# Ledger of designs, part 14: miniprotein binders against q56419

Target 1, 326 residues: q56419
Amino acid sequence: MEGRTLEEVQEEVFKRHGVLVPKKELEDLAKALEEAGLLLTEKVEARLKEEEEKLKRERPMRLAGLSYPEGEREARAFLEAFRASYPGEGEEARVLLMPHLEPSRVPEVYGAALAALEKTPPPERIYLVGVAHRPLKEKAAALPVPFQTPFGPALPDLPALQALDALLPFELFNTPLAFREEHSLELPLFFLKGRFPEARVLPLLVARRSPELGEALKVVLRDFPGLLVLAVDLSHVGPRFGDTPLTRTLAEEARRRDLGFLERLAEGEPEAALAFLGANPTRIDGVEVVASLLPLLRERKGKVLAHRLDLEAPTLSAVGAGTLVL
Key: E = the ipSAE of ESMFold2; O = the ipSAE of OpenDDE; V2 = 0.75 times the mean of E and O plus 0.25 times the DockQ between their complexes.

## First folded at step 35 (miniprotein)

Design t49 (at its last read DockQ between E and O 0.76; V2 from the best seeds 0.71)
Fold by ESMFold2, look of step 35:
Structure t49 (fold): chain B 326 residues (1-326), chain A 86 residues (1-86)
Amino acid sequence: as target 1 above (326 residues)
Amino acid sequence: SRDEFFWYELAEILKEEGDLERAISAFRIALLLDPESPLYLLELAEAYLEKGKTDEAIKVLEELLRWYPYSPRAERALEEAKEEKE
């Protein structure tokens, strides 16, 4: 590295990502970078460009064998076990809110989503809207390629995606690499593809609220009807998220915030749901998606089917997950 | 200008070139930026195993399984790591 000190590298990582890297580990990496010079940087950049080009053709499974089975037979059995974990019946959904949290940690919440899908006529297409966990070049993005699943490829609805792109004031197909690791699409898609094997998909990510996206989707859905899925988690509390260790009081507040948010959405009042959260002190991660999609959520009444605040004693943290049909 | 994708790809390149010590460091940096990635945790553990650092691999795999209780790839890797320890 061009005369860079370890302190300067630490400061750059902290500035860019807000994370303080342990000094010894950074020292080892800094020495590797300095000894190899520009060659390693150029190799990495070439590899990332290659990965970006591959993502323009298809999106491979990243979590097979890690969060769900790799093989189709095992995946079908896994899907049915999740349905069985929810003892209730669903309701027909025109809009479904479901989590993207690790499925095995909230099995009945995913089971409730399956129960809703069971009552839902197979759609021609699914508008799958997740949360971008990596920066996007714009407020929102799509990746118009097949997404691999154990049930076969989930094919993109190219005419609907092209119509959506044409209505937006920014390029919709803008950040392919952001999709490579994006579990907020991959995990819900496993369940959606398993239940609707013939549906095409519009895989969408929101990084920051975009009123333009919601208005454009309202128009596109008129001409290309389908199922709208908000793949979002709820409260994030505890040390993993910058809080003190989880207390009974914080857990009760997180549940209250989650349920109050969902109930206001179920009453057809998405603006009231956002206002209820205020500064979002429990970090509900669905806020930017809901704020983008207001025209599609207003006056649409429904029901909360399931909720769990998933507690992890070793980390003293929790994440909320819910299932809402509208 | 460097992000978790950079560190992950650097780790892959270093691993392919046989520089396991530096690959492990790069995987650990990627994990500081995405601390609960099941894929990065698995890749780190596998790099530890290839370098013969079995105890470190076991610790990483046990952390992975606390977050991802159903993870057959991690379970397989953990079984292999414990067998190497004899």
Scores: ipSAE 0.665, ipTM 0.875, lowest interface PAE 1.2, mean pLDDT 88
Fold by OpenDDE base, last read:
Structure t49 (fold): chain B 326 residues (1-326), chain A 86 residues (1-86)
Amino acid sequence: as target 1 above (326 residues)
Amino acid sequence: SRDEFFWYELAEILKEEGDLERAISAFRIALLLDPESPLYLLELAEAYLEKGKTDEAIKVLEELLRWYPYSPRAERALEEAKEEKE
């Protein structure tokens, strides 16, 4: 394979998914594609450029009919069912931490988020900060286009996005392809748009901690008030992430890390939350997002509404999900 | 970069050109890089169906449903694939 060696692909898969793909399988696949040649590569590059250009206009639904209903009526019923899965009442949120894990795996956690949103006055805009599961050219990025949902398009707040861009030392509007299939935005946005149909959205991704982002957002929020949403998952443990199969000990450690992290955030001590994790041995997903948004999280007291460690039985792995209001 | 997007788009192009064998291989590489992509799984299943490999398509769709337990689109595809097998 011109550009990446089989070893590089194997290493990447291992780093990303904790799985060692047999070299023979990779070789067989590579042989089948060896004839792709330069012409096909050029066609692929052209197609990717076309896709980038499309993303300058809108971001289509990618998970409709896969993670949530495509039709509006069915989508509303879906929201109601998720809300019903959480038996408690929510609290008003100025900052909402919620998961981006597959919703049907942790319905009550999303239900808790919906409960919080019920107690939240409709915001003019939502700052939706997700996790970049793909590389970004910069530490953070935004896509200033409508995001399609079953409830209609979530429209970008262009003035607020422009104000944010002006305060950052890097170009905010970078790496549009990273947004095309990023579920950390699409899944939370479904619930947010369903609850607040008229709210504008600032779709943001964080790849690496950016203190500049938090400082800039703090300034922007003064002129452009809104709901801040951190769409992050918590611990990732098990074979998919480089650990042994899930055990009671490993699950207890994951829960301890998740809850310890969330509780410190609820106390308004985000630096303490990060320090508590240390080297982050259970791989809490939201670390870079929280590290980027420290100025917005400091001294805010809140409440943990829900937490779940979801077992992925086929891989004997688990992912933590939580809902926190501040 | 030859990332999952590259392999996916290559697979799509190959599929459009009627080269289902290489398309399947390219989708499989894309899935190695992103095993949870429902789009890659769906497209792979479709490529298998077009090639007459119904059993392989069913396996892929079942895998998709493991990752995405609420997936009406995948469920319909699976039902159609099972009907084609019978």
Scores: ipSAE 0.749, ipTM 0.906, lowest interface PAE 0.6, mean pLDDT 91
ESMFold2 (binder alone), look of step 35: mean pLDDT 80; pTM 0.747
OpenDDE base, look of step 35: ipSAE 0.710; ipTM 0.891
ESMFold2, look of step 36: ipSAE 0.614; ipTM 0.863
ESMFold2 (binder alone), look of step 36: mean pLDDT 80; pTM 0.754
OpenDDE base, look of step 36: ipSAE 0.713; ipTM 0.891
ESMFold2, fold request of step 38: ipSAE 0.535, 0.569, 0.600; ipTM 0.833, 0.846, 0.859
ESMFold2 (binder alone), fold request of step 38: mean pLDDT 79, 79, 80; pTM 0.736, 0.726, 0.750
OpenDDE base, fold request of step 38: ipSAE 0.744, 0.739, 0.744; ipTM 0.904, 0.902, 0.905
ESMFold2, last read: ipSAE 0.585, 0.647, 0.582; ipTM 0.849, 0.877, 0.850
ESMFold2 (binder alone), last read: mean pLDDT 79, 79, 80; pTM 0.739, 0.741, 0.745
OpenDDE base, last read: ipSAE 0.746, 0.744; ipTM 0.905, 0.905

Design t50 (at its last look DockQ between E and O 0.63; V2 from the best seeds 0.66)
Fold by ESMFold2, look of step 35:
Structure t50 (fold): chain B 326 residues (1-326), chain A 86 residues (1-86)
Amino acid sequence: as target 1 above (326 residues)
Amino acid sequence: SRDEFFWYELAEILKEEGDLERAIAAFRIALMLDPESPLYLLELAEAYLEKGKTDEAIEVLEELLRWYPYSPRAERALEEAKEEKE
């Protein structure tokens, strides 16, 4: 309501300083600040180019000591604590849906993923498909470099990535900077690398649904078999996401939509899962990934192992997380 | 460039140059664009500590730990901030 435009802020500065400073000096100060800002912009752009070049060699940990332990010994113990938080048994997964929400907020959901991995034969490679939280130049992207983890580097499967790139109508290796801060890959990768230390990884991001990606992956998976992981969150509801404060009715709707979506995926009916959500009024995060990967999800039946709608008391909001094996 | 990356990198440059007031402002803008970043929250708290704004740093670190209950780097920074206030 009582906001100020950029022009109003600039005008107030001139008026306030003009009482004590001659108009010319105030204008010179404004120009000096404008010129300094241009130089800072050039410095930022140069640093971003340097960071982009570094990301062509490796992707370092960004969340060590913040979301998971830095050291391997502590990381191993952390992993085991998560498995213990889910008392159930898993099932073998050829496709695993797991969250990328902060692990300590949904420990049993990540524990369910570990239980599934416990029943899954070690794959030669993992197709890890996350959600781009930063703009991509194309609908999807990959970064063909080692991703550092406390368990050692997760090495890229270069032949499989090259095969995928060759089948797409766009350059797959298109936005390295988008991967630097991407927790939808880093958080699930901690768990996957900890369980499958020898598996290579295809780190993939989806920004917008890409049917081409799913068709290409179906071909690549035939020649390069592995574990497909959809690293996605579910409903996002409440004021942090543009809604009124979370009510019991909104929370119940979010849970119903999360579970209805997961259950239809578990029946091998991904198109029905998407149709069930319609306009996606609770903003399920996984929709763009599922819509991209339809050829890989059709007729694969499985089981929902866990779900939580995680309440964010400070923001009166909630985020859903689930674990599904197919 | 991307807005989120721009503001974070600008904050880093300003911090390196000793302009802590503008570095703090740039970190806060980066957090408006990516409010769930524990790294940006930690960096903001460290900038407050370097400027001597210990109470503000404590508030940010307690917010970080509310969102990220397991954050040993944030716990260490919070412990250090409380010791400085002593």
Scores: ipSAE 0.633, ipTM 0.871, lowest interface PAE 1.3, mean pLDDT 87
Fold by OpenDDE base, look of step 35:
Structure t50 (fold): chain B 326 residues (1-326), chain A 86 residues (1-86)
Amino acid sequence: as target 1 above (326 residues)
Amino acid sequence: SRDEFFWYELAEILKEEGDLERAIAAFRIALMLDPESPLYLLELAEAYLEKGKTDEAIEVLEELLRWYPYSPRAERALEEAKEEKE
């Protein structure tokens, strides 16, 4: 592997997923590829460039037929079923924190988000802030193109995106390939587009905390008002993430961290929420997003509508999901 | 940078060129970097099917369905794979 050692790949996999891949397996794969001669590197680079160029026009659905229905009729039924899975009523949201976990794993949490949206006047635009599960060139990024959904394309708010870019110390429109497969935007967008078909969208990803993003958005929101959506998951615990198998103690700690985080956010104390997590031992996914959006979360009181720690039985791991309105 | 995108695109190119063995290897590397990618899992399964490795394809598709319990595409692929095995 030119430029990357097997050890580096192993370390990266461990760092990202908490799994130590056997070196021998990597060696076998590398050997198989070395025989092909990486003469294909130029061809690969050309293909990636073509994919980037395509992403300048639109972002196709990647999870249609895998996470949600591709057809509009089926998609609407899907949406209604998720709403039905939450027995409560929502509240009007100016800020919505919702999950991006596979919807079928936590239907009632998405249902709670839908309940909140029912009580929310249709926004002109939605600031959809997801988590970058892939590296970004900058701390944050945006993709200013239509995102395809079963309900039609979610169109970007170009004026608002441009205003945001102008206020940031880095180029906002970076790393388009990071958006191609990013589920933290695609999954919540399904639900958002389904409820607010006419809303423009600002699809944003955060890789690292950017206080500048929050300050810039605060200014932009004055001229371009809209719904702020944080598409974040909560705790990630168990073997998939480097822990021991899920135990009652580990699950209780994950829930404590999740709920403590959400409750402090609901009280309008985002700094206290971050401080409560400390080193984030249960690996709450949304920390960098919240840390970036502090100016928008301060002094906003709200309500936790739903929470679930969902067990992955095959891996004895669990992921937390929650819905919060502010 | 040789990330999961690099390996995936390499795998696709190799698959298009008919080098299924190396395509499979490249898809597997991509999956190591992104183990929950339904696209990589689907493409890997297809590569296995094309190579006549139906059992391996079924295993990959079953793994996909564990991560994505609502996956009509994966279910159809799995049904087709099982039919090819009979």
Scores: ipSAE 0.699, ipTM 0.889, lowest interface PAE 0.7, mean pLDDT 91
ESMFold2 (binder alone), look of step 35: mean pLDDT 81; pTM 0.758

## First folded at step 36 (miniprotein)

Design t49ser (at its last look DockQ between E and O 0.62; V2 from the best seeds 0.00; counts 0 for: pae E 3.0 > 1.5, pTM E .791 < .8)
Fold by OpenDDE base, look of step 36:
Structure t49ser (fold): chain B 326 residues (1-326), chain A 86 residues (1-86)
Amino acid sequence: as target 1 above (326 residues)
Amino acid sequence: SRDESFWYELAEILKEEGDLERAISAFRIALLLDPESPSYLLELAEAYLEKGKTDEAIKVLEELLRSYPSSPRAERALEEAKEEKE
């Protein structure tokens, strides 16, 4: 049983991160735990169940005091500083593509998003579509509960969520634990809630491309209009992601892929954007989200407001981030 | 399924029971599955500190700060860890 578990972990890490963890390291960790007896499995399962039950009520902040201030006053100052980091003016957005990367790494990109939001009439609801960095039971999921923010709770739009669920061939409300630590929703939500405190939210995660989601959302948006937000990052290159250390050539390729992707989206050609990436060799994380939302992105013209490939110097790796309005 | 959440919760339980050595191992497994989780990193660092492994705690906190620069919580924890080392 232990060997299978270790192999499963190794395979999972490889699939998710492109990193092959040495078996010896896993064996050492497993051996340390075996002596404890997995007698605690039942207790773990009970704890997980309790955590799931909590997530049926609310999703607490996980990144307050880490990525953004916990206090409202400080949080507002934080928003203003990020807006100030982008010198340009925004445009009205019907669709906003923005990053979910650590904000301090790409402040001007978030600033561009805020600039766009300044030109956007307050929506009744926000469809916030993030990337599932954890496995989902289905291709996509939603968590129909309040998300805590420094500006108060972001309340779910239950009628719209229910309407969406009814149009999907799978249960939308699945894998609540996947939302517990998911930053792809929490980070953009901070900015969105700060700008639109009265907007309800549909927090959605995509694990795998779901054309059904896009078609369903297209229908739901007719009865429940709102702002569509794609919270996605772009290229992931360097040793952290299985590449060699960042070079000029690798950085140029990442930028080319990022900008080529964004520009094609800005032209209203999401299929062309996906085709341009092909096998996605620079690992743009937003691919599955875009692939799921094709019906909502087609023929919408817009503008790329910002882009950055941010170097993480200690790992010689880089992540792309961009802001696009449609 | 024994996913990252399973290992994290196991680690938390072990930590609560005072089994820091196995808690650390479980957190490390959780972090293999979710390497950028700030919660997992913080908990691991705390477990190291409680066990008296200050150098390991500092390393984890420095890693956390690389991903989450200017984190007040991480910075405070790092300062405390450095003070304990002196």
Scores: ipSAE 0.481, ipTM 0.816, lowest interface PAE 1.0, mean pLDDT 90
Fold by ESMFold2, look of step 36:
Structure t49ser (fold): chain B 326 residues (1-326), chain A 86 residues (1-86)
Amino acid sequence: as target 1 above (326 residues)
Amino acid sequence: SRDESFWYELAEILKEEGDLERAISAFRIALLLDPESPSYLLELAEAYLEKGKTDEAIKVLEELLRSYPSSPRAERALEEAKEEKE
């Protein structure tokens, strides 16, 4: 933040995140930096560089003890409890859409994903495509390192990742720090690694739609077959997301948008699914991933197994989650 | 972003140096920049508890549990904070 005025910092925060930070809090932090001097800033930058170097070797669990159990035995029992939350049967998946929302908020939606995995022959590798919640240097990124889980490390499929990188017009391995806190990979990976302990993983993030990613993945999947997983959430509505307070009408619209999107995907019509959302008024966050992966979704028919619009009473807001097999 | 990560790492350094008031401010800035990390919320609550701001810690822990309702670490921390207040 070196050399910036208080107004410049506040504008940058608003520009990046759409939130104005209270002026007093910025003034308090500016005073802290003034009192601590230049060495504190340099110490922060050194720690960030150290964290980036660590992430080039492995990605540790960040949500153990928070979203899922740390120990393997407890994690296995947790997985079985989630499967039990969905009483239906799954279907074999070549492509699986599943959420990255906190699992305990939508247990039957994750249970439906587990039901689908039970019907799916163990893949050699999993293409796990999440949503970047932090900026990437490019439209998409990967981190070609082991991701730790309670079930052991999820090993990267290095040959497939290298083949993908070679086909893209940008460097795929471009933003290690973006993976440090990225739950859209970690939460689905817990379930996937628990069911397919021997599968290798391609951990991918999309920040902005990338048609080149989808075309490259279509080529790579031909030579390196595997399970494609879209780890995405659906509608985000209510004051937490910039809307008026959640009403019955807004909730009904969010459910309609979620289900209409999923059903069109289930008919093998991803362009129609995107067109149905238009300006995306309920902020389905799966849009950028679907838009990137069109070549892999066209003409693949399947079924919506589960959906839930999860209400956040304290914030008067809601988030949608679903499970789709193709 | 790197800017959010800067504020978080600044908060960690300030906490290690014993400057809990400014660490808390830096954690709050980091959390305003799209904070989906439950570990950041837990760290903020722990900083409040170390400073003796038990009411503020309880509020943060309750927010964490509303978003992450099956967090054993957060539940344990909340119960300890409420008992400390008693």
Scores: ipSAE 0.302, ipTM 0.739, lowest interface PAE 3.0, mean pLDDT 87
ESMFold2 (binder alone), look of step 36: mean pLDDT 79; pTM 0.737

## First folded at step 37 (miniprotein)

Design t51 (at its last look DockQ between E and O 0.64; V2 from the best seeds 0.65)
Fold by OpenDDE base, look of step 37:
Structure t51 (fold): chain B 326 residues (1-326), chain A 86 residues (1-86)
Amino acid sequence: as target 1 above (326 residues)
Amino acid sequence: SRDEFFWYELAEILKEEGDLERAISAFRIALLLDPESPLMLLELAEAYLEKGKTDEAIKVLEELLRWYPYSPRAERALEEAKEEKE
């Protein structure tokens, strides 16, 4: 791989996915691609530029037919089924924390989110803050274009996005390619658009904690009120993430961390929630998002509606998901 | 720096050009960086099918369905792949 050592790639994969790829396998793959990669580099770069330009106009569905139905009728039935999977009633949300995990893995958690949305007056706009699973040029980013959904395009709130950009010390509109396949936005947006078809959206990604983002959003929310949605997962434990196979002890620790985190958020104590996690040994996904949005989470009391630690049997790993209303 | 975007686009270009062997290799590298990418898995499976490697395609599609259990697109592709094998 030109420009990076195999060790660097191995480290990156480990850092991102908790998987140590054998060096020999990387060598074999690199060798196989070296000739083609060098010859086609310019063409690839041109294609990437074209894709970036397309993303200046719209963000097409990437997971339609994979995670959710492409057709509107089927999509509506899908929403209703997910809602039905949660037997409880929701509460009005000013802030909604919900997962971005594959919906079919944790249907009742998404159902809880839908239940909350049923009790929430339709917002004028939704601040949808996801997790960047790909590198960003800045700590956070936004994509100010329509996001396609089975229910029609989720249109951006350009005035609010511009106001936010103006208050940040960095360019908010960066790294458009990071949005192309980012499921932390696409999956929650399916449910949000389905319930609030007229709401404008601010699609935001956080790669690293940005206190500036929270402070800026606090100001923007005064002039541009709306629903704040944190699309985050919770613990990631097991071999996929660098741990031993899931055990009762490991699962209990993951649940303890997840619930302890959510409960403290529900009490309006986001700093306590972060402090409770410490070094975050179970790798709660939403830490950087919460850390960025502290000003918006302080003193807001709410309720944990659902939680699940979902086992990935093939990898003996597990991912936590939860729904919290504030 | 070459990242998953680079390798994915390279793989797609190679696939479009009919260089399926190198496309497959490129998809595999991209998948090392993003193992759960359903689109890359689907594209890889298609590349295997085009190359006549039906068993490998089936394996990839089954892996895709493990990550994405709903996936009607993957299910259809898997059914088609199995029919081609018969």
Scores: ipSAE 0.685, ipTM 0.885, lowest interface PAE 0.7, mean pLDDT 91
Fold by ESMFold2, look of step 37:
Structure t51 (fold): chain B 326 residues (1-326), chain A 86 residues (1-86)
Amino acid sequence: as target 1 above (326 residues)
Amino acid sequence: SRDEFFWYELAEILKEEGDLERAISAFRIALLLDPESPLMLLELAEAYLEKGKTDEAIKVLEELLRWYPYSPRAERALEEAKEEKE
């Protein structure tokens, strides 16, 4: 690929997926790479500019009919099934931590989030903070447009977004294309919009920790109160993530790291939660969001409602998901 | 630099232009680098079906449904693929 040998591509695929792709398949793919030319590159760049322009008006659903139902009636039934998968009661949340992992893999974790929302007065707005899976031009970004859902558009809170942008040392509206494929916003938003159909949204992404974001959000939340949602997954362990195959010991460590992290957050001690992880050996992806939002998490006590370490048997890997109310 | 995002977009363009052979190759490159896209998996399966590679489409759709079991669009595509095989 991009100047790599076929052996290097095989190793990258094995590292990412825990499987070895057959040699003929890689040879065919390498030939396809060489057939990509300057004209096709120019077509891709032109299409991306066109898509960027469209994203300045709205963000379409990408996962309707794939991760959640297309129609509103079916979508409401889907939400109720998820709520039913969590038999407990929630608690009112001023801050909610919930996953962005595929909902059908961790239904009771999303159900716990719904239980918390059930106890939460409808907010005027939701600060939805996800994890950027594509590079951003800055440490964080927002997209100030309607996000389409089966429940209708989730409208942006433009005054709050503009206030946030004005307080940051970088342009907040900096990478529209990063939002097109971003499931860490789309999947949680489905649940949030379904429960709070009138709430406006601040759709935010963090790529790298930004203390400035947390300080700015503390100011904005004072003037524009709302629900803060950290849409993050927890441990990522196993060969897909650069480890040895998942063992009982690695799974126990991942679970311990997830729960220790969540429990310290629940005690209102986000710095202690980060310190507990050290070098983050199980790759909790919530770390950059938590590290950005310290001013909003300090001294907020709450409760861990749910946790699952979701097994990916084909890749001998696992991803942790949890629900925390503060 | 070219990443799975580039290859996905290239695959989309090639599919729209009817160049199914190269679209399939571009989708496969993108998915080898980052397999977490049910939309890309569905579109790859659609490209296989249009090219008459029904067995390959079924394999992709079964993989999609393993990870995303509540995907009515994938179920419809799989039903179509099985009917065409018959």
Scores: ipSAE 0.614, ipTM 0.860, lowest interface PAE 1.5, mean pLDDT 87
ESMFold2 (binder alone), look of step 37: mean pLDDT 79; pTM 0.726

